# VHH binders against q8cch2: the designs that were tried, part 24

Target 1, 325 residues: q8cch2
Amino acid sequence: RFCGSLVSRTFSFHVSWRMEDPLFRLDLGWPKNSEYFTGATFCVAVDSLNGLVYVAQRGDNIPKVLVFSEDGYFLRAWNYTVDTPHGMFVSGTPFEQSVWITDVGSGPYGHTVKKYNSLGDLVQVLGTPGKKGTGLNPLQFDNPAELYVDDTGEMYIVDGDGGLNNRLVKLSQDFMILWLRGENGTGPAKFNIPHSVTLDAVGRVWVADRGNKRLQVFDKDTGEWLGAWDNCFTEEGPSAVRFTPDGKYLIVAQLNLSRLSVLLAPPSGSIGDCSVVSTIQLADQVLPHLLEVDRKTGAVYVAEIGAKQIQKYIPWHSRTPAFGA
Key: E = the ipSAE of ESMFold2; O = the ipSAE of OpenDDE; V2 = 0.75 times the mean of E and O plus 0.25 times the DockQ between their complexes.

## First folded at step 9 (VHH; framework vhh_7ubx_2)

Design k2 (at its last look DockQ between E and O 0.01; V2 from the best seeds 0.00; counts 0 for: pae E 18.7 > 2, placed apart)
Fold by OpenDDE, look of step 9:
Structure k2 (fold): chain B 325 residues (1-325), chain A 124 residues (1-124)
Amino acid sequence: as target 1 above (325 residues)
Amino acid sequence: QVQLVESGGGLVQPGGSLRLSCAASGFTFSRYAMTWVRQAPGKGPEWIATISEGGKTMRDDSTKGRFTISRDNAKNTLYLQMTSLKPEDTALYYCAREGIYDYKTGTYPYFDVRGPGTQVTVSS
């Protein structure tokens, strides 16, 4: 009776990340003209398909949304129906682009998630404009922080940037509630300032639970809590989270630390603990708030509220020496 | 009737071990996340650990490495294995059922059911 102890060789892929080559470099050529940033830049979204970068900024009597090309040219702006933008996401098909904006304003269009077309026309409003949610209605928001729309059109909303709701909401494409998770708290699947939301390639929802200094992970289909990362966020919680296009890394912002961190993505079968593979320390008071990754190029756009700019980072492709045949 | 009943508490010496059990009845145990909390005299409730329906766990750092939460859905039982017990672990230990959000009512309680608790006393 050979009890073959299946020594599960945990292939600890010691990816000896030789520390030497930065994963990203700053693109100083983007935008071509920074004078269009006239307010505090709070969020950025990327239309990877069309090579567009959408920026939202706060301020009085200024354009609230700016549109740039991937190469940094200003294209258009609008401010109508946007009070105080917080989060932004671009979704769409080759035929239709949708710009989603979360609005945390107290004005007539505040506490909403709004959809715009590429021209800046308001197309859809979720929530009740100008009305703060009380937690009783899943479709009434209290400072919605950010949203994510997956390829099927399902929507994930983190609601509670200092508001009462502190929740993650999943909506169908037709805006039916599929599931809702979270309330104010510190335990599993509870939130204190859920601030950013994204999906990984294996169907996990990642939420930046900023106040609890952790990332929380949920099953996209069931909403089941799958785990959390807290060991990388001892100093400050994450304000933003995105995956690299290859799914290998998470890019995280820590607002007051003025820091970007690159984390190793977990395998598909487990969450485990987080591991920092690289950090980009920004200048003091730069305050990276939210960020977006271009799915085609891997470029990272960071909304810096302190510096009042969007900064573009491009992946540093180590020139594999072309071994000459 | 929905009920949780804790057991396994008692007097133990420092460095000792205890295994707490929580027997669930009156509901589908496997559909709920479960939590252990404790309350020491003169202190507020302290969260220890939670285990999801599917067995995913989160634990407080203060007890990390010493306490392990687990569940047996077939037996409708929640467990807390405690090791290396300290006098500071002296408390009433409660088993609690995590609430489920009801979108119709707008309610999402942290804990909607708790047991009466089991006393753990760590003393030389």
Scores: ipSAE 0.000, ipTM 0.237, lowest interface PAE 14.7, mean pLDDT 88
Fold by ESMFold2, look of step 9:
Structure k2 (fold): chain B 325 residues (1-325), chain A 124 residues (1-124)
Amino acid sequence: as target 1 above (325 residues)
Amino acid sequence: QVQLVESGGGLVQPGGSLRLSCAASGFTFSRYAMTWVRQAPGKGPEWIATISEGGKTMRDDSTKGRFTISRDNAKNTLYLQMTSLKPEDTALYYCAREGIYDYKTGTYPYFDVRGPGTQVTVSS
C-alpha cells in the first residue's frame, strides 16, 4: 500500500495474511522483580558465563546499578561511584569478570569509563572524573557513550554522546591507545553522536553513528574505514547495535521511533547495503536506548528509558516443544 | 469493541487438569498471534505460551510440557490445556493479542489487548 509516488520502502513487512512467525518473542515473565526499576533505565549488559544481567538507571537517591539473574531474580545493587550512567559492557573469562560503565554529564563521576568487579567494587577509572576533555595523554572523554571489550581485553570506546570528541578509540588491555578515528562530520570515518559499538566475528568494528543516520564499519586491527550502511536509517539513526551469537543478524534500536530493527548480517567481504528482515515496534515513548544480546542464548535485553524498564526478547525457536524421533 | 474474555478457571486439587478458554470478539481472530500469561498476587507477569496466526507454538520450559496452547479460528477461541497442576500454578491467567505490523505508520505493536483473566487455584 502506497501513500504517494515518492514514498520510500525502508521497512520490512510481516503481514498477517501470510501468518509468518516473528524472529523474537517478548519474555513477559522477565524480570521477576521489576519493582527495582525506580529510575530511567539507560543500559544493560549480560554476563553469559555466570547468568547475570546488569542494569544501569538514572535518578535521584536510587540504586544506580542493578544485578539480576538471567531468570529475572534481583540479586544486588550499588550506587557508589556511579552518577549518570550511559553505557555498559561485561567482559571476562570464567576466572575474572569485569563490568564496565560509562558515566556522562557534569556530576562528580561524569566523563569516565569505569571498571567494576562483579560485586560492584571499583577497580579502574579511565578519564578525569567530572571533567570533560579531548586530550589523549592522559586520555579524557566528553560524554563517552559505550564500549566493547573483546576476548583479548582490547577495548573500543565511542566518545561521545553530544560531546566535543566524536571518535572511536581502541585501547590495549593496558589502556594504551592503539588507534583512534573520527571527528565531528558526515564523511567517511567522521561522526555525529557515535553512540554504540560492537564487533562481528570477522574482525570488523561497527559503530552506530546516530546523528548521521548510519552504521560505520572499521577494521579492528588497523582502524581502516570499510564502509557504511545508511539505507535502513533514513527516518532515524541507530542508538544501539549488537550481533546475534549465530552471526546471522544485527539488532539495532531507533530511540525516538521506539523501534527495534533486525538486519541481515553482511558477508565477510564487502558489506553491501543493509537489509531489514524484521521490525519490532514498541509502544510510543518507550524509547529503547541501548541493548545487549546474550552470547549464550541469543536473548536480547533492551533498556527503555521512556518506559523505565528492561525488556527481554527470546529467539522464537529457543523453547520449541520436542517431537518424537 | 475489541474484547478478550477468559473462562475455565476455578479451584482444583493438585494433580488435576483444567482447560482455559479465551473468547475473542470485535476483531479478525485468525490474523493475530495470541499469548497466555499468568500472574500470582504480588508477583510479576509470567509468560506461558504463544501461538502464531499460522499455528506455530512456543512455550516456557518451566511448565515442563504440562501446558498446551491451541486455537480454534472457526470459534474465535484460544485454549490452554493444563495438566498435572501444582500449588505453584495458582495465579490469574489471562490471554493477550499480539499487534499487527502497520506499514503506513511503521508500527508492529506488541500486546495491545488483554482480558481480565480467570483465576486458577490449586489447593487441597
Scores: ipSAE 0.000, ipTM 0.149, lowest interface PAE 18.7, mean pLDDT 83
ESMFold2 (binder alone), look of step 9: mean pLDDT 77; pTM 0.760

Design k3 (at its last look DockQ between E and O 0.01; V2 from the best seeds 0.00; counts 0 for: pae E 23.2 > 2, unsure alone 63.6 < 65, placed apart)
Fold by OpenDDE, look of step 9:
Formats: sequence, C-alpha cells, structure tokens
Structure k3 (fold): chain B 325 residues (1-325), chain A 124 residues (1-124)
Amino acid sequence: as target 1 above (325 residues)
Amino acid sequence: QVQLVESGGGLVQPGGSLRLSCAASGFTFSRYAMTWVRQAPGKGPEWIATISEGGKTMRDDSTKGRFTISRDNAKNTLYLQMTSLKPEDTALYYCARESIYDYKTGTYPEFDVRGPGTQVTVSS
C-alpha cells in the first residue's frame, strides 16, 4: 500500500514585486478548479459579452476546448474536430457567438482555421483539412498560428508557426482575400514564425514576428508595412500580443523567458521604438504561449503551456482611499 | 448507480409555461456542470443551456428570454423553467451531466450521464 504522498508542489510564484505599482495582479481564484486542465494549455479566448473564457489544450484523449465563466467555473468542453489547437479567438455579436480555432495538427482537421458555435459544433472550415499549404493558395494554411476578427467581421490570419507560408492574410467576412503580406525573411514585411496578430484602435495590424524578435505593424486597409519594434525583444521574440481595452498598452508574452511585458502603445501616426513599462517574470518553464484580454474588464488570461494552466490577471485598481467625509 | 431522471413534462398550450426537473443520484451533483438538451422528432439533439457547478449559465440564443436553467445543489436537482412555449418547442427534453474527462471524438458533445427524457408537447 504505497501511500504516495502527493507532494502538492506549491509553486510559490515568487512574483518579484518590483515596487512599481503593479499594473496587474494575479487572480488566484481563477479558475475555481484547476483539475480541468488535463493537457498543455496553448491558447485562450474571451467572450467579453457573455463572460466566457475559452481554453484550448493539447493531449491525447482529453478535451481540446474548455469553457469557463469569467468567475472561473467550468461549463463545458469538447474535443471533436480539433487535432492540435494553437490559436483561438472569439468573435461575437449579441446574436451570434463564434469560436475560431487555428489547428496545426497533422490529423484530418489540421492546418485549418475553424469556426465553432457556442455548443462546439463545427460551422466553418478555412483551409484544407489535413493538408499543408504550399504558399500558392492563400486559403491553404501551413500551421496557422492565430487569427483576429475585427468588429466588421474581417479576419486577419498569421500563417506559419514553423510552416513555410510565414504570412499575414486578410480576409473579408465572406472569406475573400483582401490582401496578403509576407514571406519568409528578415526584411520589412517578411516573417519568421508570425505567431500572434491583433489590431489597435487606429487601424493598425500588429504581428508578433517571433523568430525575428520583433513586432511588425501594417495598415489594416492596404496591408502596407508601417514599422516594427525590435528593441524590446533582444533576448526573445514575442509569442503573443494584445492591447489593453483602453489602447494604452500592449501586453506581450515571451515564451521561453517565461515573461510578460507591458509596452506603451505608440501614438497615432508613428510607430517609433517600443518602451517597456512593466514586466511580470513568471517561474521558469511556465512558458506563456498566447494570451487574451477581456475587453470589458481588462483582465488578462495567459495560456501557460509549461505550467499547463491558464492564469488570470486583473488590473490593479489603486483603491483611492475613500477619504471619509 | 449514477442516474438522472427528468420530470415535469406534459401537454401545454402555446404561450404556456412548464418547469422541468431533473433529479440526480449516485454522484456528487454539486461538482458537475449540467445541461438541458432537447430532441424533436426527426431532428437532431438541440442544446438548450448549461449551468456550472457554481451556477453560472451558458444558453443557446434560440431560447433566450424564454427558458431559464437553474439548480439546487442541496436537492440534487436541475431545473428548466420554460415560458412562452411554442409548438416548435415540442420535443423530448433531457438533462445531461457534462463529462469532465475522456472525451471521445464524435458528432455531438458527449455526456457521460443522460436521463430518459421528459416529453414536452406544445399544442393548441
């Protein structure tokens, strides 16, 4: 009767609180039960309207997608039609919720961008399931990394997480190609592992060019290259990028550094150089892969593949002491 | 034995209301998310709503405003309050326990436990 003492490794996250007023604090209450994370958690998406958090994880014979409430309660899960999830995005109107997943698997549903309804039913497939793109067809993907859907329904897809395409594709709501940018390389508008994509409030597309250790910026309408940030990523390239709801900051993950960085958003007109405002150093081998920001609350959810969990960070609101009148 | 048993179905006129109950036994009810689904004749299963362990809800838009899922963990009971019923709501209604682990590849989310269902018929 080997009473294997489950040494609850209390990962004491030594958050080295440098004294600067942390912009974020860890919500230890999310999720309510971490036992639902049974695989490596690769991505997270937030339905801010409905207060839902979607998580994708990898593993054999496990749920690939988990749905939680913003309060951290488990709701449901599914695994069908998902091989190897990489990126996730939730787009929704009050009338329709769409869960988008990029799949980098080699199985029958791999190399695709797939749309699911709230039930987890597959409703749309972009790409050719199980077939790698060759770069000749814009609608065939080779390890699509992430997508972003704007309020108009236009889609931005970064294609090339170790694949051959290394590109940014813009699609219309009807999945027509509007423009395509990028090829493998180190020059302007070229990519080496475009890994994450987001938009800012002034109509710029931001791409985490992970292998080139930079963020690249494009005009959302024309696809024109506008600039790049590389000075903040000398050690490692960004794996994830999102804006805060107020548009003041970028939140960036650096996977192997196990680091989150908060960057100052550039003004309208010029991209300039990046500036780090704050950093959150995670424990070694936590490996923050992708992240999402709740547009309503400003909460940041981070998919940590090494720690096999999602962490929620909430904005630190300095309680101005209510001076009692 | 793990069991779910639905009740409260019946014949109701259009515009009427019904409250369905699902009695859970043989497991710790409060640890599981629960779901209502329905199936009309000749149609596939339709998801209605899910309620988490903590009482948070996710609902299909088609029944929003008319159907409300709730639970009483002390009574091991899941509820579906239905209002403004329509003929189109005629179906066999099932309660199901959301599976936590060991999902299989399939065409529909797999529930590890499901009741036999209760018939709801909306007719003038």
Scores: ipSAE 0.389, ipTM 0.747, lowest interface PAE 1.1, mean pLDDT 89
Fold by ESMFold2, look of step 9:
Structure k3 (fold): chain B 325 residues (1-325), chain A 124 residues (1-124)
Amino acid sequence: as target 1 above (325 residues)
Amino acid sequence: QVQLVESGGGLVQPGGSLRLSCAASGFTFSRYAMTWVRQAPGKGPEWIATISEGGKTMRDDSTKGRFTISRDNAKNTLYLQMTSLKPEDTALYYCARESIYDYKTGTYPEFDVRGPGTQVTVSS
């Protein structure tokens, strides 16, 4: 039988069941240089300050990290010190940019969370390259899945994708452990494949607990468990989660369903139950893995393992024109 | 007081097997991840395997599956089953309790709680 399929880079855009205006539209003109996607695209990060989009892909003898402008033009690439990238995050100022990449698996650079400067030079390594571990002194990882870096430099790491740790770790900007939560399990503050992490504007940390089909929520300062959302994920758990810059919505991906969902953000008090306000159903086997939302524009970039590309979605009624076909 | 005591080491021929034990006392054994580490003469410590509170295990791939960690919470004992031993496995083997974050007090216990070790010597 045929395990691989022809994967189209053409996808349909669908509106909600109630025929309301869609919240997002596909930017058919992004990127301008799709020929650089030569492997499976696992993650994407956005430098909103400098208008850059970073992409990590997996494959033999290919550039592992690609850099595009926000308009979609390829700028540069590197592959030094990157083996099996899984997640990415960009932090920094206009004068200093940091690109964080999680690396998994048994390669020489696996089981790490690594920081690069804007030129692609490795400047910081967390974990023991090539060696998984559960330890905290020194801090080790087992397939670290993703991270989020707050504007203060505090860091939230979900560790990890199918490994033994199943934990959420908060670090200071000097990489000291401030608090830690989790172990394998289904109860409060336990995880099964903690896969994505983000922070809302009111001091809550959100974790996509993929294997448990839920989002879990923690206080950013104390690590106190604040609740969970599971009623929107009965078919499959979220692989990715991010807030829109206005704080009104969460964007989640469900990998095997090839689906993106827009959820209503909760108020600052009780989180209540989740409400799906819109969905974007992608073509079969697109496989949206991780995603990022541009803090400046609200654009959503989705890394699609099956389609081997990054697609960009723009807020509906945005002043930026879409390119149609 | 926390105490870890290893046993089961000794002299063994290449290709042989040993089962190391680590007896724990002075703490609630079932609530801690436990680790085996070895140190050969003139080398730094080398991580071997970890078993979580919930029984999940992790091994260093360099042993190629020859070593198996397990625990018996009823006996407060950690084990390392070693097979297909090679001269390169000659080392002092010790167990360690992993530190954990105390979420109620916001502090970390001392990380390097370990035993005195047991010598394993693999000689042709």
Scores: ipSAE 0.000, ipTM 0.107, lowest interface PAE 23.2, mean pLDDT 83
ESMFold2 (binder alone), look of step 9: mean pLDDT 76; pTM 0.750

Design k4 (at its last look DockQ between E and O 0.01; V2 from the best seeds 0.00; counts 0 for: pae E 14.4 > 2, placed apart)
Fold by OpenDDE, look of step 9:
Structure k4 (fold): chain B 325 residues (1-325), chain A 124 residues (1-124)
Amino acid sequence: as target 1 above (325 residues)
Amino acid sequence: QVQLVESGGGLVQPGGSLRLSCAASGFTFSRYAMTWVRQAPGKGPEWIATISEGGKTMYADSTKGRFTISRDNAKNTLYLQMTSLKPEDTALYYCAREGIYDYKTGTYPEFDVRGPGTQVTVSS
């Protein structure tokens, strides 16, 4: 009776948690002077071409829009025709720069998506100033949250930051309605506080459905629902979503968790499940609301409502050791 | 006393060039963003260009590529190099300091200091 002692080799899979080098580091040198933040900072947009950072803040008798350089110096500000800014986006060509602002205010300029030129002059208004939408007119907004303008000039607007519309609208360059998706609800293509919108390189529209604790994905041409990510947002829904310039990652903010998450972008042709690659835990009550990515540098700017500031994060370039000659 | 004084304006032919200067006094010039604005007869003020403390510049589309804003902090002087001038550039040109929110008064001026201006006339 050979009692062969099965030596259970406990393969201790030392999952060497290689502390994966943080994908981003905080730039403490931006801005050069934080005294220009005089209100709650709600959104940020980046003009990657000109190296400018636009900030919108809320408060009484304060500048509503601030312009900074990429290196953190203040340039100018204006407060005209902006009631309560929520989202911001910079679009432009080498010949024309446009600053878009969504306004959720109840004042004379509220419930609108507005375009500004480089002068800070109001150039275009979408919606009816001072009038909230009722859901019947696609061009009347009820607390428009954010917009995205693609390279062709087509616009994607998420409308319904606590408003009635809870929808995603696509407009042509000439502001004609191409398609509209969504209503209040929890099912596919329904929204509860659509809060942020962006596009990926393969023609998918990504919407932060904050109240439903998910990202939803649509076809940019047809508006067809393609899928959703909810498994990464069990605690709180996303408030902001952007892609890295290389399309490899999504950067997501979770407002009340004071957290930034870096997610792996899905391959072309499938949405699948989300996967968290990295997390940046911010201090309590910092409240990251919206964010933008510089398309040239990959820097991430985060509007922090609670801290009343914009923070800049720079991609961690692993210094490849110069092999000494 | 905080003061800005523009100079260098004059009469120039279309296609010509002018260099405006603005001398700053009474404040730490190097710590402020500075701006050029102009006002043509019968028109409102028009923003032209801004330069940050760090030397970053931005321009209006109407003057982009033709005008260059610069500063010499050692001389407390702001400059506007104008080229390819057009009749439409005829205006009174002002140097202005970008305003800072005043916590004491709870007010924000777009410009808290401005010079008297220098006249630029572009005519054949």
Scores: ipSAE 0.883, ipTM 0.948, lowest interface PAE 0.5, mean pLDDT 92
Fold by ESMFold2, look of step 9:
Formats: structure tokens, sequence, C-alpha cells
Structure k4 (fold): chain B 325 residues (1-325), chain A 124 residues (1-124)
């Protein structure tokens, strides 16, 4: 059940028939070609400008990466150089888009952050394929969980999903380390399973510190710790975090609770405490892992390990104006 | 059979030193990160140090500067050198193998093999 400021609106006379509407609704028509989900779907990324949705899944003898149109039609797939995908992110220009995929585990291509062109050709590898490590020159990873690439090509990598590193790494567009934060721990700027990373519009980096049941916040330029939110995650830590395009909300997944939450975005100053605006409770064992928000439309794509699918949620326009440019 | 066996515990005076060993068998030791954990009676387990397969070390704040983790892959042995021991260090110390990636769950078990532990008692 959805609750929040919409529920709190006062009615004194002439009571409305509709007191509460959800902030998002499920797009039942997406995808058109669900038969291509043949494994466990771990992550999703969106090319808002060209209308493409990339999905990575795990399984034996199956295509590891699937590409759909935003309308839900299957377009193409590849599996070369992808072993055990965990996170994805799309970046670039309208005419030169790249797909970044994190790969985990000790298979031949694990412990890497890899860049592909839109046709699935491998064009960049960060890390040492098949070998976990903590080193910085060369840069190594231990189960890198996810990344975010900003409009200038700077990268934020959470490293990682269980293992020794427990860190947030910022890279320049030529992959030099600009700053690094973290070690295993519960204090400020320490992590336990840093699992998802995103940026807000005012220069803050948000990390889903999953094992510590909190979001942590850093200055994108200096890496300075700015605070944490833990009061919305007492049952389970966030597995995924993204902002809506208008900057009003955060979308958060909690894996084992099979839950999506919409949180109110904080002001540009002190982040205060988190406030849950709305919750989407999914069926038991759906297991929402990572998610992406379309920067143009505000649509939310959720990778569901347990349900072996991607679901698309669309803003409820009768109560929420359209997002994006 | 996969097993870990700790040794080297005992009674030591405050300010003293002790070296713990963990003998590994039944698996490829050099492929795994290894961890020391301690547990005092009535308290939860406390992570104290981890060493990666490549030799990188990480330490809990409570033991940084006093304890040194190391490994000898040729002998399948993990070590913990403890110095400047305090009564607060009194605990059962055990080694643990870091779990390998679990494809089905999409997670790493933090520890999948643990030893029975060796008692360290620091008293005057």
Amino acid sequence: as target 1 above (325 residues)
Amino acid sequence: QVQLVESGGGLVQPGGSLRLSCAASGFTFSRYAMTWVRQAPGKGPEWIATISEGGKTMYADSTKGRFTISRDNAKNTLYLQMTSLKPEDTALYYCAREGIYDYKTGTYPEFDVRGPGTQVTVSS
C-alpha cells in the first residue's frame, strides 16, 4: 500500500472518490519478448536518447546481455567476454553510446569493469580479468558491484559486492584515480558491501551501503563524507539507488524484502533524515537487485533475480507531472 | 575434507606477545582470502584482520598497529602475530576462509569454513 503526503491531504467537505494514487504504475506491456529472459536477471541500464534497454543475466549457455527497445521489443544479444555480470551503466553521446558492465567471480572475465560499444564489442577493460585484487596501479577490483558515469566521463565505482575492498573509487575519463574512500567498517566513509552508486543534481554521490543498512553521501569533487541515512532501512539495507530525473525522489530496492521504496530527495544543504513517500511491495521471492531510471521519462526498470525478469514502472501522470527534458 | 585448525593460544601477561597459526587442508589455500575473528564470552564475533590471496592486509581499528596478519602459501598456513596484548584481547580466536562467489544467490558468503579456534587469555 502507497502512503505519504498524498494520504495526509485533508478532506472536510465534498470528499473525493480517489484519496490515494500510486506514484508509479507497472507497465504490463513491457517487454514484448519476455521469452529471452532465460537466466537470472541481475542488472539493467537505459540509453534514454536512443530508446534502448540493456539487460544482463546469468546462466549456463545463454546470451548474457540482451538489448530491448524502450517499447519492449528484443533487438540483439551477446555473451562474448561476459561471465558473471552484476551491474551496468550506459554513458556517452546520442551517436556514440557505451555500455559498462561489471563482472564478478573468479571466471575468466571476473573482477572487471568493462566497456562495450552499442553492438557488444569490447572496447575497454578495467581490472585484471579473473583475478581479484586490492591494488591501485594497476587498478584491481574485488567483485565490483556497480558504477555511475557522469556527463563529463568521470566514473564512480563501488567495489564491491562482498570481499576485501569495501570502497568507492572516482576515476577520471582516462581512468586515473581522482579520489578513493572506504574500508570495511560501520563508521563514516566505511562500508559493508557497497552495492550501488548514483549522483544527485547538486554534486553529491550516494552509495547504497547494503550490509550497514544505510545510504552514505559524499561530495563528488572532494570525496568528503557528508552524512548518512539509516532510519529508512532498519529491516534491510538498500541494494540499489537512483534519483528521478526531476531530482524530487530517490528510488531504492531492498532485495530480500522484495520491496521498492520512493524516498524524498533532500535539499542542497544538510541531508537530514530520510522520509519514505511511497512503497511498492512486490510478490515474495521477486528479489529486486539493481535498477535504473530513464533520465528522459522517469520510467524505472527493475532487475528481479528471483522472478527472472525486468519490470518497468511508469510515473503516475494523473498525480505526478512528466519527468525529463 | 576441508578444515582449518588453529594453534598457538594460551595465557599471556598484559603487554606480552603471542603468535597464532592456522593450518589449512583439503582446499587450494592460495586461492582464498583468509580472516582472523575473535569472540569473547557473551559477545558477538569481532573481525580483526583479513589477508587477500595476493597478500594485501586489512585490519580492524581495535587491533591496527598491534596485530600483523600473514600467510605462507607453501605451508598452507595463516598467521596472526599479536603484540602489546591487553586484557580486552581475551577471546577465542579462529580463522576463517572467505567464501567464494555463489552464482545462484549473486553474493559472496563472508565465511564458509571456520576453525574451532584457539583460546587467548591475557591476565596478570
Scores: ipSAE 0.000, ipTM 0.227, lowest interface PAE 14.4, mean pLDDT 85
ESMFold2 (binder alone), look of step 9: mean pLDDT 79; pTM 0.776

Design k5 (at its last look DockQ between E and O 0.01; V2 from the best seeds 0.00; counts 0 for: pae E 16.7 > 2, unsure alone 64.97 < 65, placed apart)
Fold by OpenDDE, look of step 9:
Structure k5 (fold): chain B 325 residues (1-325), chain A 124 residues (1-124)
Amino acid sequence: as target 1 above (325 residues)
Amino acid sequence: QVQLVESGGGLVQPGGSLRLSCAASGFTFSRYAMTWVRQAPGKGPEWIATISEGGKTMRDDSTKGRFTISRDNAKNTLYLQMTSLKPEDTALYYCAREGFYDYKTGTYPEFDVRGPGTQVTVSS
């Protein structure tokens, strides 16, 4: 009767913080129970309004989407109509929340961008389920990587996580094509694995062009190419990009380096060169894939493929000494 | 007719400067990103720089700091200011119009219009 004691190896990830005043600290209290992560966690989205965190994970016969509260309690999960999730985004109004998931699976629901309600009901499908795009139809995807929905309901989709399309697509709220940019390539406005997309406060679209080791910037209205950052990504391209709520910084993940970088946001009117202001070096093989920022709290959630978890980082508010009146 | 015509090329000594011009006609120049490329004998085309409709630029690192792309939309003209020229810069220089994605045809031409080119020769 060999009682094999399951030694729960608590992987204490020693985050070696370099001595600069960390912009973020790890929240070890989130989630409250990590046992719900039963697969590789690929993406995370935050409903800042309702204090919800959505997680997508990959694996067989497991929940594909997990919902947590901001304070780390598990709430619900679903797996219906999700083959292989890659990107996730939560959009909504105070009255309606929409969870968008990009699916890169080869199954019957793959190669799609799908909208779910907060309960996990499928509401909308963009693309043709189970059908890989060929580049001929902007609404047919080939491994859609991530999407962003702005406050007006317009959608930005980066399509081409190893697929053929390698493009950025802008859709209206009614899913009409407004503009499309990019093809496979290394030149301006071309992509090699456009992997993440976000907007800044001045109306610029930022795309993590992972394979080309750069961020590319576009005008949200016209789709005009505005510039690129490559000098910060000499070792590895960005896999994820988000802005801090105040618009001062970009948070970038570099997957294989297991690194998060905080970059200085460019001023309005210019892109210039990128500047790293801080880095968080994660343990080897943690593999931060995609991340999301809570617009209300500034908390950063990172989907770590290798560690099979979501990690929450909280902004370190330097206690401005209250100058005593 | 859509046309691009390069000018300003010639023979220059090492360390010299040239300014290339590309005159655009037959289309709304201000709506297109423009690119300079070059091709040296026995080599493939080499990208030099691109400038967006609004004047945002990207340049190849090999020429970065020496070459500057600019445009005058009022004159329908693209420019390439070249400085500190080297023998390795000897090539035929082309002006090219960046294409648009056509979702109907599924095509995204890198360049849909090119000029005949202007020869730049850097030699002592």
Scores: ipSAE 0.000, ipTM 0.245, lowest interface PAE 13.6, mean pLDDT 88
Fold by ESMFold2, look of step 9:
Structure k5 (fold): chain B 325 residues (1-325), chain A 124 residues (1-124)
Amino acid sequence: as target 1 above (325 residues)
Amino acid sequence: QVQLVESGGGLVQPGGSLRLSCAASGFTFSRYAMTWVRQAPGKGPEWIATISEGGKTMRDDSTKGRFTISRDNAKNTLYLQMTSLKPEDTALYYCAREGFYDYKTGTYPEFDVRGPGTQVTVSS
């Protein structure tokens, strides 16, 4: 399961451990309608409550946002007010659904974080469309990379990729700044390409600090820096991070390595060092950018810039992973 | 069709100068930040400089003062003026649209367009 042996045959690496069962398998039947991937697929979000998968892609004269069922059937698309999408997040209840999309670059809709209803109608814009900035009053963005919206409507935005801001911003549900962290740098609570953000079940905010080859961890209420993981990312920093719904694992993507890594989730206290429990090596040049984990099923959807598709991985049903559980 | 094409590379003696050009077509050049990156044989890619659509520049410290990035939006062209060239500057030089390269990890942010590059060789 780990790289390192010159011999490719299976062999017990330790006399007392068992052969590692796979944690995930590729769902070869998803999607049913891959012909709709007509551009570079940058991000994916999942509405677990309604069984919907949202995909954003880049390209000229193509539908920018695609919606699929969890079974893989294409349902609808839109492109109005979406120019250069980067990240997505779905929040809401069965009666109120929101799709958030970050838009980057200098196009007419760039440098924004935008909210849509399930029909693709634009209902909220954060930032100034087409105009990057560093200001906080009004709040401006410079290539906002991704966001996470919790059940209370509070938002965590990483801002961003390829710009000057390098920050994590927490907003209230009415978009007031509650706290922020960051500037360009390598020290605690500084960033180089803060690229993905997620929350765990115990109130910690996790940021893929891609350019610094680490995950950084913050208290969700205070913004206090709680530590960092760098020992799993010596070759390349994470481009994406999400927790599995049972809270036992993190899924990270490493873009240029074309790799997904499954990390053991830390306890509620000290985060310690990261431990890789499994890897999924994708085909060369697949380039996994951002990913989402279905909170209901644990399925992992991976947006692949190089392969121009979304791949779905599902938990291996033969057992929950005894290793690291 | 979106395209970037580099030119101006070649063989030069140590201490010499070159100006690289990157011709852009198929997109609105003036609306994008542009980046120069280099890669020597057998080595990972190395970020050199980024220039914003408005002309603000960010440069790697190792080439500070020797390399100057600039752009001419009227000609859809990005430039890299290199002076005081050293043998360690020998590499394939590319331009790229948007983002900046992570010089610490040797990875690119999600470039969606890059050119094939132009070779610069500095013979010691």
Scores: ipSAE 0.000, ipTM 0.209, lowest interface PAE 16.7, mean pLDDT 83
ESMFold2 (binder alone), look of step 9: mean pLDDT 77; pTM 0.762

